# Designs tried in a protein design chat: VH-VL binders against q9h9l3. Part 286

Target 1, 176 residues: q9h9l3
Amino acid sequence: PRKMVAIDCEMVGTGPKGHVSSLARCSIVNYNGDVLYDEYILPPCHIVDYRTRWSGIRKQHMVNATPFKIARGQILKILTGKIVVGHAIHNDFKALQYFHPKSLTRDTSHIPPLNRKADCPENATMSLKHLTKKLLNRDIQVGKSGHSSVEDAQATMELYKLVEVEWEEHLARNPP
Key: E = the ipSAE of ESMFold2; O = the ipSAE of OpenDDE; V2 = 0.75 times the mean of E and O plus 0.25 times the DockQ between their complexes.

## First folded at step 16 (VH-VL)

Design z50 (framework fv_nivolumab; at its last look DockQ between E and O 0.81; V2 from the best seeds 0.80)
Fold by OpenDDE, look of step 16:
Structure z50 (fold): chain C 176 residues (1-176), chain A 124 residues (1-124), chain B 107 residues (1-107)
Amino acid sequence: as target 1 above (176 residues)
Amino acid sequence: QVQLVESGGGVVQPGRSLRLDCKASGFTFSDYEMHWVRQAPGKGLEWVAVIRYDGSNEYYADSVKGRFTISRDNSKNTLFLQMNSLRAEDTAVYYCAKEGYWQSSAFLRYFDYWGQGTLVTVSS
Amino acid sequence: EIVLTQSPATLSLSPGERATLSCRASQSVDDYLAWYQQKPGQAPRLLIYDASNRATGIPARFSGSGSGTDFTLTISSLEPEDFAVYYCQQYDNWPLTFGQGTKVEIK
């Protein structure tokens, strides 16, 4: 079986009115939840909105942040060839300006068996917070200090492990 | 200059079908979840349906489930609402709405931009 | 579903006065709460998101506060153009739901 990693990114707002989402932190954990990568990342453009409530990013975090191009290279090196698990992971990849093969991507926000297990509508896109509470009986993203991308990545991996066997079998029969 | 322009509204009899279109511009349409929200005359707002950025998933309010279908064509920056088996209670102004900015592991499903709406009247 | 109850149904005030609008949720929605303004014949306009963040272009006289189940929209000093219907909306869980609205009318 291929190695699995889980990824979670934090974005800040750049561009006019800060509506462009730019990568500002990335965390990657292995199958056991061990942190493989966790860095603050400096966007190539001026930050207009730190979105601290969600991102947890503050101006001080950007002082010694890793330049985007360098960070991207480091991250892609880790992701290459692996099954990458994430929640609404298309956003993470978009922020990374990277597209991982669909056959090697697992989005926990779009796995009907996971929703079913959580007593949620199978065709609804549920938040990581909600699924984590329902299935792991754990509170994440608590408070107003912003998300912990490490915590979120770990939660995402744990959620996927709950349905891994079933979902991998499904994907084998129905390759994307 | 984000713009959403709905069209396709009109007067139809109960049981008939109607398709609404929403043309989007001024933003990367394919990056965002899109919604339909409706408002009956003199009433409040009611969420109707949502579709993922790539059209891979849809979810509906119970009031329209099984009758309405939301879809999108990202190549044309257009959102659709196919309404079948229309009922009198479906009479409303239908708005297409854009989700707010996206953040990892968080869905910010407030609507930062709305179309001006298109009126659908279902009457015998 | 999460029910949002707005109060009062109607608020009659004069220009220059302070307006305070309430939105209560049947269960906690954290800060996943938005406020909209709607004038007759127009689409809703986003005022506040995430309970307290003012949307782009929205005047400073509009402010939002609260978390969990109790939320407030405040207009510090009403301008003539502020007389409209205001809706709250939660996006914490499915289905997305709106309050029934508060009409702010001129006294």
Scores: ipSAE 0.808, ipTM 0.931, lowest interface PAE 0.8, mean pLDDT 95
Fold by ESMFold2, look of step 16:
Structure z50 (fold): chain C 176 residues (1-176), chain A 124 residues (1-124), chain B 107 residues (1-107)
Amino acid sequence: as target 1 above (176 residues)
Amino acid sequence: QVQLVESGGGVVQPGRSLRLDCKASGFTFSDYEMHWVRQAPGKGLEWVAVIRYDGSNEYYADSVKGRFTISRDNSKNTLFLQMNSLRAEDTAVYYCAKEGYWQSSAFLRYFDYWGQGTLVTVSS
Amino acid sequence: EIVLTQSPATLSLSPGERATLSCRASQSVDDYLAWYQQKPGQAPRLLIYDASNRATGIPARFSGSGSGTDFTLTISSLEPEDFAVYYCQQYDNWPLTFGQGTKVEIK
């Protein structure tokens, strides 16, 4: 059936006081967790705050980074026509300046059955870290060097698999 | 610049209802999750509720669940709190609060801007 | 629910002195911790986010440190305007919670 990928992005601070979030890394994995794309991306404007504690992005990563416009083209080519899984995925799409069809979008931060499996309130937006710990017994985002978008995308895909059959059937009965 | 202005506070009797408004300006309101935070007189801060950027999901503190409803109208840049079945312990200054920058790989739910607050007094 | 315990409850100091405020979490909150200043009749003001990052417009005399369960706000040399109540807040997990505050007052 329809191919499924998971995406995760890392952002840096641009604009006044570094408060604008701009794409600086994007990773895409397939259903099996194999990496289809993983690039550092150079934002089109000056980086004010690398946000390294969370993003893992450092000045040296930007030296050979792919310019945003080129990276966006590469990424959108991969996403087109696919079911795209992410965590708080609207942020990833905002960073890409892109809208993916809702019928092909899966957001692990907003799937009530997934929260229920984790013994979390169904309406709470849970972090990827906490869901992964509770449901996969894995610690991700460890250390102070910043997050890995590859690790996060892989964890997101594994979380979705836990509810995939139930959720796909739900969406078929309740089209967005 | 960013501005949050609460209104609708007042004195009401226990068991009654009140609605608070928060008018936002100076940022793209529909990009951000918004919160209500309250502070009882002489006491500390208590988180009350959050609403998703598009209004599709809400979450509440246990102390208000079932009685309060958070909502938003993105076309009017306005956040709301409908407070039903008010109790004396709901007496507080209610603040509208905005999250800081967004980062998809980490949830950063600190509040970089606050309104001035509006006082709700629940008294016989 | 993650409980944040601030100490001391009150810190009595003179201008020019160093203030050290503590916040302890009942479980690890990693670096998901913010500090706020609140003066009477005013809304809280963000000082520190992500445990150690100064918010926009906050003077360099304010610094945050710590990770996990133990956090510190330091004011290197108190100015007259720094006498206020200080709150820590965690955002690692729901519900979001605040400490009960440390009042920094003039000796």
Scores: ipSAE 0.778, ipTM 0.907, lowest interface PAE 1.3, mean pLDDT 93
ESMFold2 (binder alone), look of step 16: mean pLDDT 93; pTM 0.947

Design z51 (framework fv_nivolumab; at its last look DockQ between E and O 0.86; V2 from the best seeds 0.82)
Fold by ESMFold2, look of step 16:
Structure z51 (fold): chain C 176 residues (1-176), chain A 124 residues (1-124), chain B 107 residues (1-107)
Amino acid sequence: as target 1 above (176 residues)
Amino acid sequence: QVQLVESGGGVVQPGRSLRLDCKASGFTFSDYEMHWVRQAPGKGLEWVAVIRYDGSSEYYADSVKGRFTISRDNSKNTLFLQMNSLRAEDTAVYYCAKEGYWQSSAFFRYFDYWGQGTLVTVSS
Amino acid sequence: EIVLTQSPATLSLSPGERATLSCRASQSVDDYLAWYQQKPGQAPRLLIYDASNRATGIPARFSGSGSGTDFTLTISSLEPEDFAVYYCQQYDYWPLTFGQGTKVEIK
């Protein structure tokens, strides 16, 4: 009986002119949407652009943030052995410097039956905001203060539940 | 420095095919979704196609769907556009374009870098 | 699809004048709006992303404002090199779309 979690991260800009994306917040929820992890994370590199409009990250959040190495260890301990659901989840794994087994990875940005359910082209990469509005009748990411990775992880889990039976059967027949 | 260099344009008759290449350098190519955007002479910009960072999925403007195929070879940092059944209205400068920075669950599909373009002329 | 309507089609101004370019979306695109400059024979160049952020190397005389459906590009004091065509582009929903352009020309 394999447990399932959903993850969402927020990144800040590091490197030349703030163009590199570095992990600054991570939220993980269980199947029922209960928060298992939600921490601000201090990147190992100098932050050039907080990207606050989108990330919701401000300088004050970094004061007591968990250092990246420690946060990564905590997060990977939660993810190990579990089915992990995310939206464009490869970016979350890049930010964590980690590759989760493909057989245990679910990406709501790349599930054709989910797009079909939303009356969207099945091969278009749809935003979490638009899928959530179309399929759950919820507005997420509202306001100009930045996205909430908790809200986004919860929405991602609810979206996956809409196609879970069909998609899990598909993956069983078509191992990645 | 980020560079995108298109090639493969030329003059061709209606109904024929061309393949465009875009060679990328100065960034991690496999981190980004890549696009083709075109501009007919004296006209505005039209988005044509996008391909997922790993090449696993493609999406097209209705005007080219079924005739054009976008693809990529991440080992060669190269983006492609195969254009079949060309029509006069496909006459344009074709640009390859790179998306902005990546985030989790957010897509920043503005184009921070463009190639110089390659001209495709479809005429009898 | 989301239609972007730019106005005016042409601005005829002199160097040193203020240019105000409008882009109106047929539905909200939130802050997912970019502006480009294109000079004859050249590729477009990114000026503004996310409605109001200046791209790398873009002078402070360029500013973007607005959110939702109504957006403005302002050039506070035109320089000779600013006479070009300007396009807005939304990236909130598929397909990605551009406005028809505003030509800024010398009077």
Scores: ipSAE 0.838, ipTM 0.931, lowest interface PAE 1.2, mean pLDDT 94
Fold by OpenDDE, look of step 16:
Structure z51 (fold): chain C 176 residues (1-176), chain A 124 residues (1-124), chain B 107 residues (1-107)
Amino acid sequence: as target 1 above (176 residues)
Amino acid sequence: QVQLVESGGGVVQPGRSLRLDCKASGFTFSDYEMHWVRQAPGKGLEWVAVIRYDGSSEYYADSVKGRFTISRDNSKNTLFLQMNSLRAEDTAVYYCAKEGYWQSSAFFRYFDYWGQGTLVTVSS
Amino acid sequence: EIVLTQSPATLSLSPGERATLSCRASQSVDDYLAWYQQKPGQAPRLLIYDASNRATGIPARFSGSGSGTDFTLTISSLEPEDFAVYYCQQYDYWPLTFGQGTKVEIK
């Protein structure tokens, strides 16, 4: 097994106008797509906007949600020392209040060879939905009930695997 | 509160260059994708360019590709637009605009805040 | 690119009347659609995002609906300050694109 995992988080809105993005769910899968972690997480601050349409988070999910500090510890234990793959992953790390080494981070929203393979502009940041459709012929994030972080993490890993060899070689020649 | 203040507009001749600045305040500038949008006199809105939160990637409308460069200095909360080889059709009010919030793996590129705009006039 | 077509070009109404503005996309943009209001000499102001979510500070008389290719902005009862130009904008595809605008003017 490869020392690689994919992560996807869902956020809710906290703060005065709900503009602060707080972690409310986190899913982590291994190289094969097996779920290593999938928990609802309770933010330390009052939730102003569940952002349910996108996050899929509802009040009922927060009743037995894992407190943020505990969840953060569990997640960091999994991520430590791994190559972590995500889509726009800086948002996930921000929500986790965690900084993973850049040399061990892979952001599928910012991999020019992946965009090229999808016949998209190399320098444009593409949505996970579009890349997954074009390259995997799979529909994700369908409907209005919110995203599945497990599904999104799995899709992210599958997309990265398409360009893994090429991109790892590139990074070896051009370390961040 | 969130504020975006553009500057640098003026009157220039075709073929000349001009740089626009946009000073941001009231939010964590380095967390957000920033955009330029322009509006020709009496016309509609046209998206111009986008830059990633950390400045690591840029993308442009075909109408300005190869001539304009978007950049940012997060330490100064400032967005830039370097405009080279200006044409008459580039005459417009130029707005800097902030993207909305994101969810993981999805982008919400509506503009919740705009600057007041700065007028660029290209004429011989 | 995605073409957004707004209709009508001009809408002449009186204060207190209901305004219905249409925005049609050349292909589906899901619910990645925003509406803006712009008054002369001012920057655009966000009204609606994600097709139906009212932005902070926007009066309840403004509402958005639709998904896919057909979208509607409704002003339930026009106030004098609502006479302006309204733009729709999609953010599902690159490049980002705007409609050509609908002018709501006083009859």
Scores: ipSAE 0.807, ipTM 0.928, lowest interface PAE 0.7, mean pLDDT 95
ESMFold2 (binder alone), look of step 16: mean pLDDT 93; pTM 0.949
ESMFold2, look of step 18: ipSAE 0.811; ipTM 0.922
ESMFold2 (binder alone), look of step 18: mean pLDDT 92; pTM 0.943
OpenDDE, look of step 18: ipSAE 0.805; ipTM 0.929

Design z52 (framework fv_nivolumab; at its last look DockQ between E and O 0.85; V2 from the best seeds 0.80)
Fold by ESMFold2, look of step 16:
Structure z52 (fold): chain C 176 residues (1-176), chain A 124 residues (1-124), chain B 107 residues (1-107)
Amino acid sequence: as target 1 above (176 residues)
Amino acid sequence: QVQLVESGGGVVQPGRSLRLDCKASGFTFSDYEMHWVRQAPGKGLEWVAVIRYDGSNEYYADSVKGRFTISRDNSKNTLFLQMNSLRAEDTAVYYCAKQGYWQSSAFLRYFDYWGQGTLVTVSS
Amino acid sequence: EIVLTQSPATLSLSPGERATLSCRASQSVDDYLAWYQQKPGQAPRLLIYDASNRATGIPARFSGSGSGTDFTLTISSLEPEDFAVYYCQQYDYWPLTFGQGTKVEIK
C-alpha cells in the first residue's frame, strides 16, 4: 500500500524585479498530519522580495537556512514512491525543480468533487483558505504575518481525505 | 519586456461567432493562469474568463457561460477566446491579462500586464 | 458576487493637490485588492496590488491603504498625467470584480 504525504512551500521573489518565485520554505506532513519535514531554504539566487505578507519569510529565516541543493535532496527522498498531495501543487514542484509522477500526484485545487462538497462551482480554482473554511470550519492563514506551510500542508491533507475514496476510484478508472 | 497582443476583433451580427487571439512574450507563459477582461464603451471593467496554466480547467463569468470558450496553446504562447452566439451586450474592448507572480498558498489574481485590447462590435 | 463601490464618482482637482479615492467591498476581501489607472484609449495600468504594494515603475506619490472592506488610494500631489479614471479590483473570491471607477479630472 502506497503512503501519502502532503506538501506546501513558501516562495520568495528572485530574478528581475523579484518576479521569479524561488523556494524558501517547505513543509511535509504524513496522512495523520505529523510533520515529517519543515525547513527554511536558502535559494541559490539573490532574494529581491521576501514577499513576507504571504510567505512569512523574513531575512532572519535565511541566516541559517538549508541551501537549496541540500534541501531538495532531503525533500525528494521523502517524496519518492509516495502519493503527494498539495494545493496548486505544480507550483511547489516548479519551486523544487522536480517532476513527480502524475499518477502519484493529487491537487486539491483541481478536484471537482471537492468543490462540489463545498457548494462551489466545480471548475473554479478555489483557494485553500476558502475550501478549508467551507469544509473544515477552520480559519487558516490568519493575520498579516504570512502563511505557515505546516498549517497549509495539514489543511491540504484533511481536505483530500474528504474525497479520497471517490477520487482514488476516479483516477483508477481514468489514469492521468 | 512582458507583452500581450490581442487580435481578431471586428464587427459581427448578433448570433454570429468570433475568435480572439492573444500572443504573449517576455515571460514563461505556461506558468500562469491567463484571463480575459472586457470593457463596454463608456463602461467599467468586467472579468470574463480564466484558464489554468496547462489548459486543463476553465472558469467563466455567468454572462458568457455556455457561449464563450477560453483556451490556450502553450507551444505558441497564445491565449484564445472563442465567442459564440454573440449578443449586442457583448460589444466591448477585450483585453487579455496576466496575473502577478505565483505563490503556492495564495492566488494573487491582480493583473500586472494587459494587452492593448481588441474591439468587438455586435450590431445588426 | 462581491460588489466594490467607489467614491466619489468624480474628483475635480488641480495639479499639486492631494487626491483620496475610496473603495468599499460588500464583504471582506482581506488584502486581495488592486488599483488600476486607465486613460482614454488605453488598457488599465496596475498601480497597487495586495492593498498597499506599489507595482513596478509606479511613482511614490501613489499609495494604497486599508484591509477587509475599506480601501483608499492616495495621490499625494497630483501631476498632469494623473488625470484619469481609477478602478479597484478584488481577487479574494469568484467572480473577480471591479469597482465602477472614480474619474479624476482637471478643475
Scores: ipSAE 0.804, ipTM 0.918, lowest interface PAE 1.3, mean pLDDT 93
Fold by OpenDDE, look of step 16:
Structure z52 (fold): chain C 176 residues (1-176), chain A 124 residues (1-124), chain B 107 residues (1-107)
Amino acid sequence: as target 1 above (176 residues)
Amino acid sequence: QVQLVESGGGVVQPGRSLRLDCKASGFTFSDYEMHWVRQAPGKGLEWVAVIRYDGSNEYYADSVKGRFTISRDNSKNTLFLQMNSLRAEDTAVYYCAKQGYWQSSAFLRYFDYWGQGTLVTVSS
Amino acid sequence: EIVLTQSPATLSLSPGERATLSCRASQSVDDYLAWYQQKPGQAPRLLIYDASNRATGIPARFSGSGSGTDFTLTISSLEPEDFAVYYCQQYDYWPLTFGQGTKVEIK
């Protein structure tokens, strides 16, 4: 079996009116929840909106942040060849300007058996917060200071582990 | 400039079908979750349906489940609502709505942009 | 589903006066709460998101506050163009739900 990692990114707003989502932090954990990567990242363009309520990013975090191109290289080196687990992970890959093979991608926001286990509608996209509370009895993303990408990546991995066997079997029968 | 333009509304009899279209412009359509919201004459707002950015998943309000189908064509920047087995209580102005920007692990499902709406009248 | 109850149903005020609109949720929705303005014959317009963030282009006289179950939209000084119906909306739980609306009318 391939090694698995979970990823969670935080984005800030750049471009006109801050509507462009740019990577500002990335966290990667292994199967056991150990942190493999956790860096603040400096976007190539001027930050218009830090989106602090959600991202947790503030101006002081960008002072010694890793330039995007360098960070991207570091992150891709970690992800290459692995099964990558995330929640609404298409946003993370988009921010990274990188697309991981679909066959090696696991999106916990789109796994019907996970929703079923949480007594949620199978066809509804549920937040990481709600699934983590229902299935792990743990509160994440508490307060208004922004998300912890490490905490979120760890929660995502733990959720996937709950349905890993069933889902991997499903994917084997129904490859993307 | 973001624009959403609905079309396809009209007068139909109960039990009939109707398809609504929503043409999007001014943003990367394929990056966003899209919704339908309706408003009966003189009444409040009611959420109807949502579709994932890539069309891979849909979810519906109980009032329309099994009768309505939301879909999208990202190559044409168009959102659709197929309405079957229409009832009098489905009479409403139907709005397509864009969800707010995405953040990792969170879904900001407020609607920052709306279409002008299209009126659907179901009457015998 | 989450029930949002707005009060009052109708608010009669004069231009220049302060307007205070309430939205109560049947259970906590954190700060996943938005406010919209709707004028006759028009689509709703986003005013506030995340309970207290003013949307782009919205005048400073509009402000949102609250968290959990009790939320408030405040218009510090009513302008003639502010007389309309206002809706709150939660996006913490499925299905997404709206309040029944508050009509702000000219006295």
Scores: ipSAE 0.755, ipTM 0.919, lowest interface PAE 0.8, mean pLDDT 95
ESMFold2 (binder alone), look of step 16: mean pLDDT 93; pTM 0.947

Design z53 (framework fv_nivolumab; at its last look DockQ between E and O 0.88; V2 from the best seeds 0.76)
Fold by ESMFold2, look of step 16:
Structure z53 (fold): chain C 176 residues (1-176), chain A 124 residues (1-124), chain B 107 residues (1-107)
Amino acid sequence: as target 1 above (176 residues)
Amino acid sequence: QVQLVESGGGVVQPGRSLRLDCKASGFTFSDYEMHWVRQAPGKGLEWVAVIRYDGSNEYYADSVKGRFTISRDNSKNTLFLQMNSLRAEDTAVYYCAKMGYWQSSAFLRYFDYWGQGTLVTVSS
Amino acid sequence: EIVLTQSPATLSLSPGERATLSCRASQSVDDYLAWYQQKPGQAPRLLIYDASNRATGIPARFSGSGSGTDFTLTISSLEPEDFAVYYCQQYDYWPLTFGQGTKVEIK
């Protein structure tokens, strides 16, 4: 596959009062938007709050979900050695209990040229929904049934492509 | 238990500076973006500024842009607000605030914990 | 900027009565709306997030409803401790904005 992928995760609430965020779905797409991975994931802890309005996760999705340990292994094999694009991607890595090299990480929530292209304040952390609408003229995360991590990963990759040349040059001049 | 404790408020003349501190405890401070929100006496709430979880990015309300600087020291679990060129309209109780939980691709910026506030009075 | 307009400005009621507070947004904020209670000399307290979800420890007499531009906070039977100012807040777009408040006072 190409050396660049995009990732998006959905979380459920675990721990006291369901306030801990735990991985329950992960989707990875390649540069062209083809799905490389899309699995529901069973957290190792009891689910207190499915957070369905945001996560799209329901009890039936967990019945045959891939256990976290197995899913994490599969996901990390895909990510190793690749440039990984995400939106607020530190949350995805935190849910995976994983660190990806900063030099290989791209966060569409923190790219000033992308904001500028959208006529947004360059230092505002914009939602994926708003950037996608402004720059791709697409509505994502429509409805109240929760987000699709496939849709979100695909949108994230398309957003990055809009600034890829400029941002890769910037990072080459300013190594993280 | 989550606690946020502001300090550094006081009475100052217009044109002077103050620094506010917010000491955080009871949660992983470095996981969260942090906000300042203010309330003029007898008035409503106004969002002031936000800083990214790692301190690498800040955004400001237009009313304070160029005069205020938000910062953080994650090793000390402390949020700061440097207020320069203070004006009478900056008189307010200043709160630091924490969002509830994070979800990928969605920024759920409601505030489930607030400090007690620190009063800043700008008067000649 | 998204303007939140609360009504009424003041709601004079007795304990045991039902309170209905409205918040109208100048454009859709989907479900990205919170409600806060504030008593004199205190910080705001979160009541409702995501338009309709009660925050931890909030009594069942508090409920939120609505989506898009029209939102309602309902207190089914007022208790003496519920006389306070109530604010709505949107978090759909920058800057984050609050309504001007509704004061619920003893009639």
Scores: ipSAE 0.756, ipTM 0.904, lowest interface PAE 1.5, mean pLDDT 92
Fold by OpenDDE, look of step 16:
Structure z53 (fold): chain C 176 residues (1-176), chain A 124 residues (1-124), chain B 107 residues (1-107)
Amino acid sequence: as target 1 above (176 residues)
Amino acid sequence: QVQLVESGGGVVQPGRSLRLDCKASGFTFSDYEMHWVRQAPGKGLEWVAVIRYDGSNEYYADSVKGRFTISRDNSKNTLFLQMNSLRAEDTAVYYCAKMGYWQSSAFLRYFDYWGQGTLVTVSS
Amino acid sequence: EIVLTQSPATLSLSPGERATLSCRASQSVDDYLAWYQQKPGQAPRLLIYDASNRATGIPARFSGSGSGTDFTLTISSLEPEDFAVYYCQQYDYWPLTFGQGTKVEIK
């Protein structure tokens, strides 16, 4: 089996009215939850909205942040050839301006057996916070200081491990 | 600027079907989860349905489950609501609504933009 | 489902007065709470999101506060255009739910 990594990104708002989501932090962990990558990233465009309540990003974090193009190269080097696990991961890939092969992508926000295990509707998109509480009895994203992308990536990996066998079998029978 | 324009409303008899359309512009439609919300005359707001950004999944309020189908065509920036087996209690103004910006691992499902709505009247 | 109860049902005030609207949730929704304004014949308009953040273009006289189960929308000084129905909405749990609304009318 291929090696797995979990990814979580934080975005800030750029462009008109800050509606463009730009990568400002990226965290990647391995199957065991060890941190492989965790960097603040400087968007190529001016930041209009730090979205601090959710992103945890503040102006001071951007002072020595890694330029986007450099960070993107570092991240892609880690992701290439891996099964990449994330929550609503399409947003992370979009922010990275990178598209990982669908066959090597695992989105924990779209795994019906995971929802079923959490006694949630299979067709509902559940938050990482709720699933983590239900299935891992752990509180994440506590407070108002913003998310920890490392914590979120670790939680995402742990959730996927709960349904890994079942889901991998399903995907083998039903390739995307 | 963001704009949502609903169409397809009208008067129908109970048991009949109707399809609503919502044309979106001013934002990247395919990046966002889209919703329908309705409001009966003189009443409050009721969430109806949601569809994933790529149309891969849907979820419904219990009051419409099994009768309504939400769908989308991202190539046309259009959201749809197919309403079957209509009932008198389905009479309402139907709004298409855009959720707030995407943030990793969190869903901010407040509605920052609404259409002006289209009226559906179900009566004998 | 999460039940949102708004109070009062009707608030009769004069221009220039302070308006205080309450929204109570049947259980904690953190700060996943929004407020909307709706005028007759119009679609709802977003005022506040995440309990206390003003939406773009919303006047400073509108403010939101609270977390968990108790939330408040405040209009510091009512303008003639502020007389309308106001709804709260939670987005922490499925299904998404709205309060029944508070009508702010001219005294």
Scores: ipSAE 0.687, ipTM 0.906, lowest interface PAE 0.9, mean pLDDT 95
ESMFold2 (binder alone), look of step 16: mean pLDDT 92; pTM 0.944

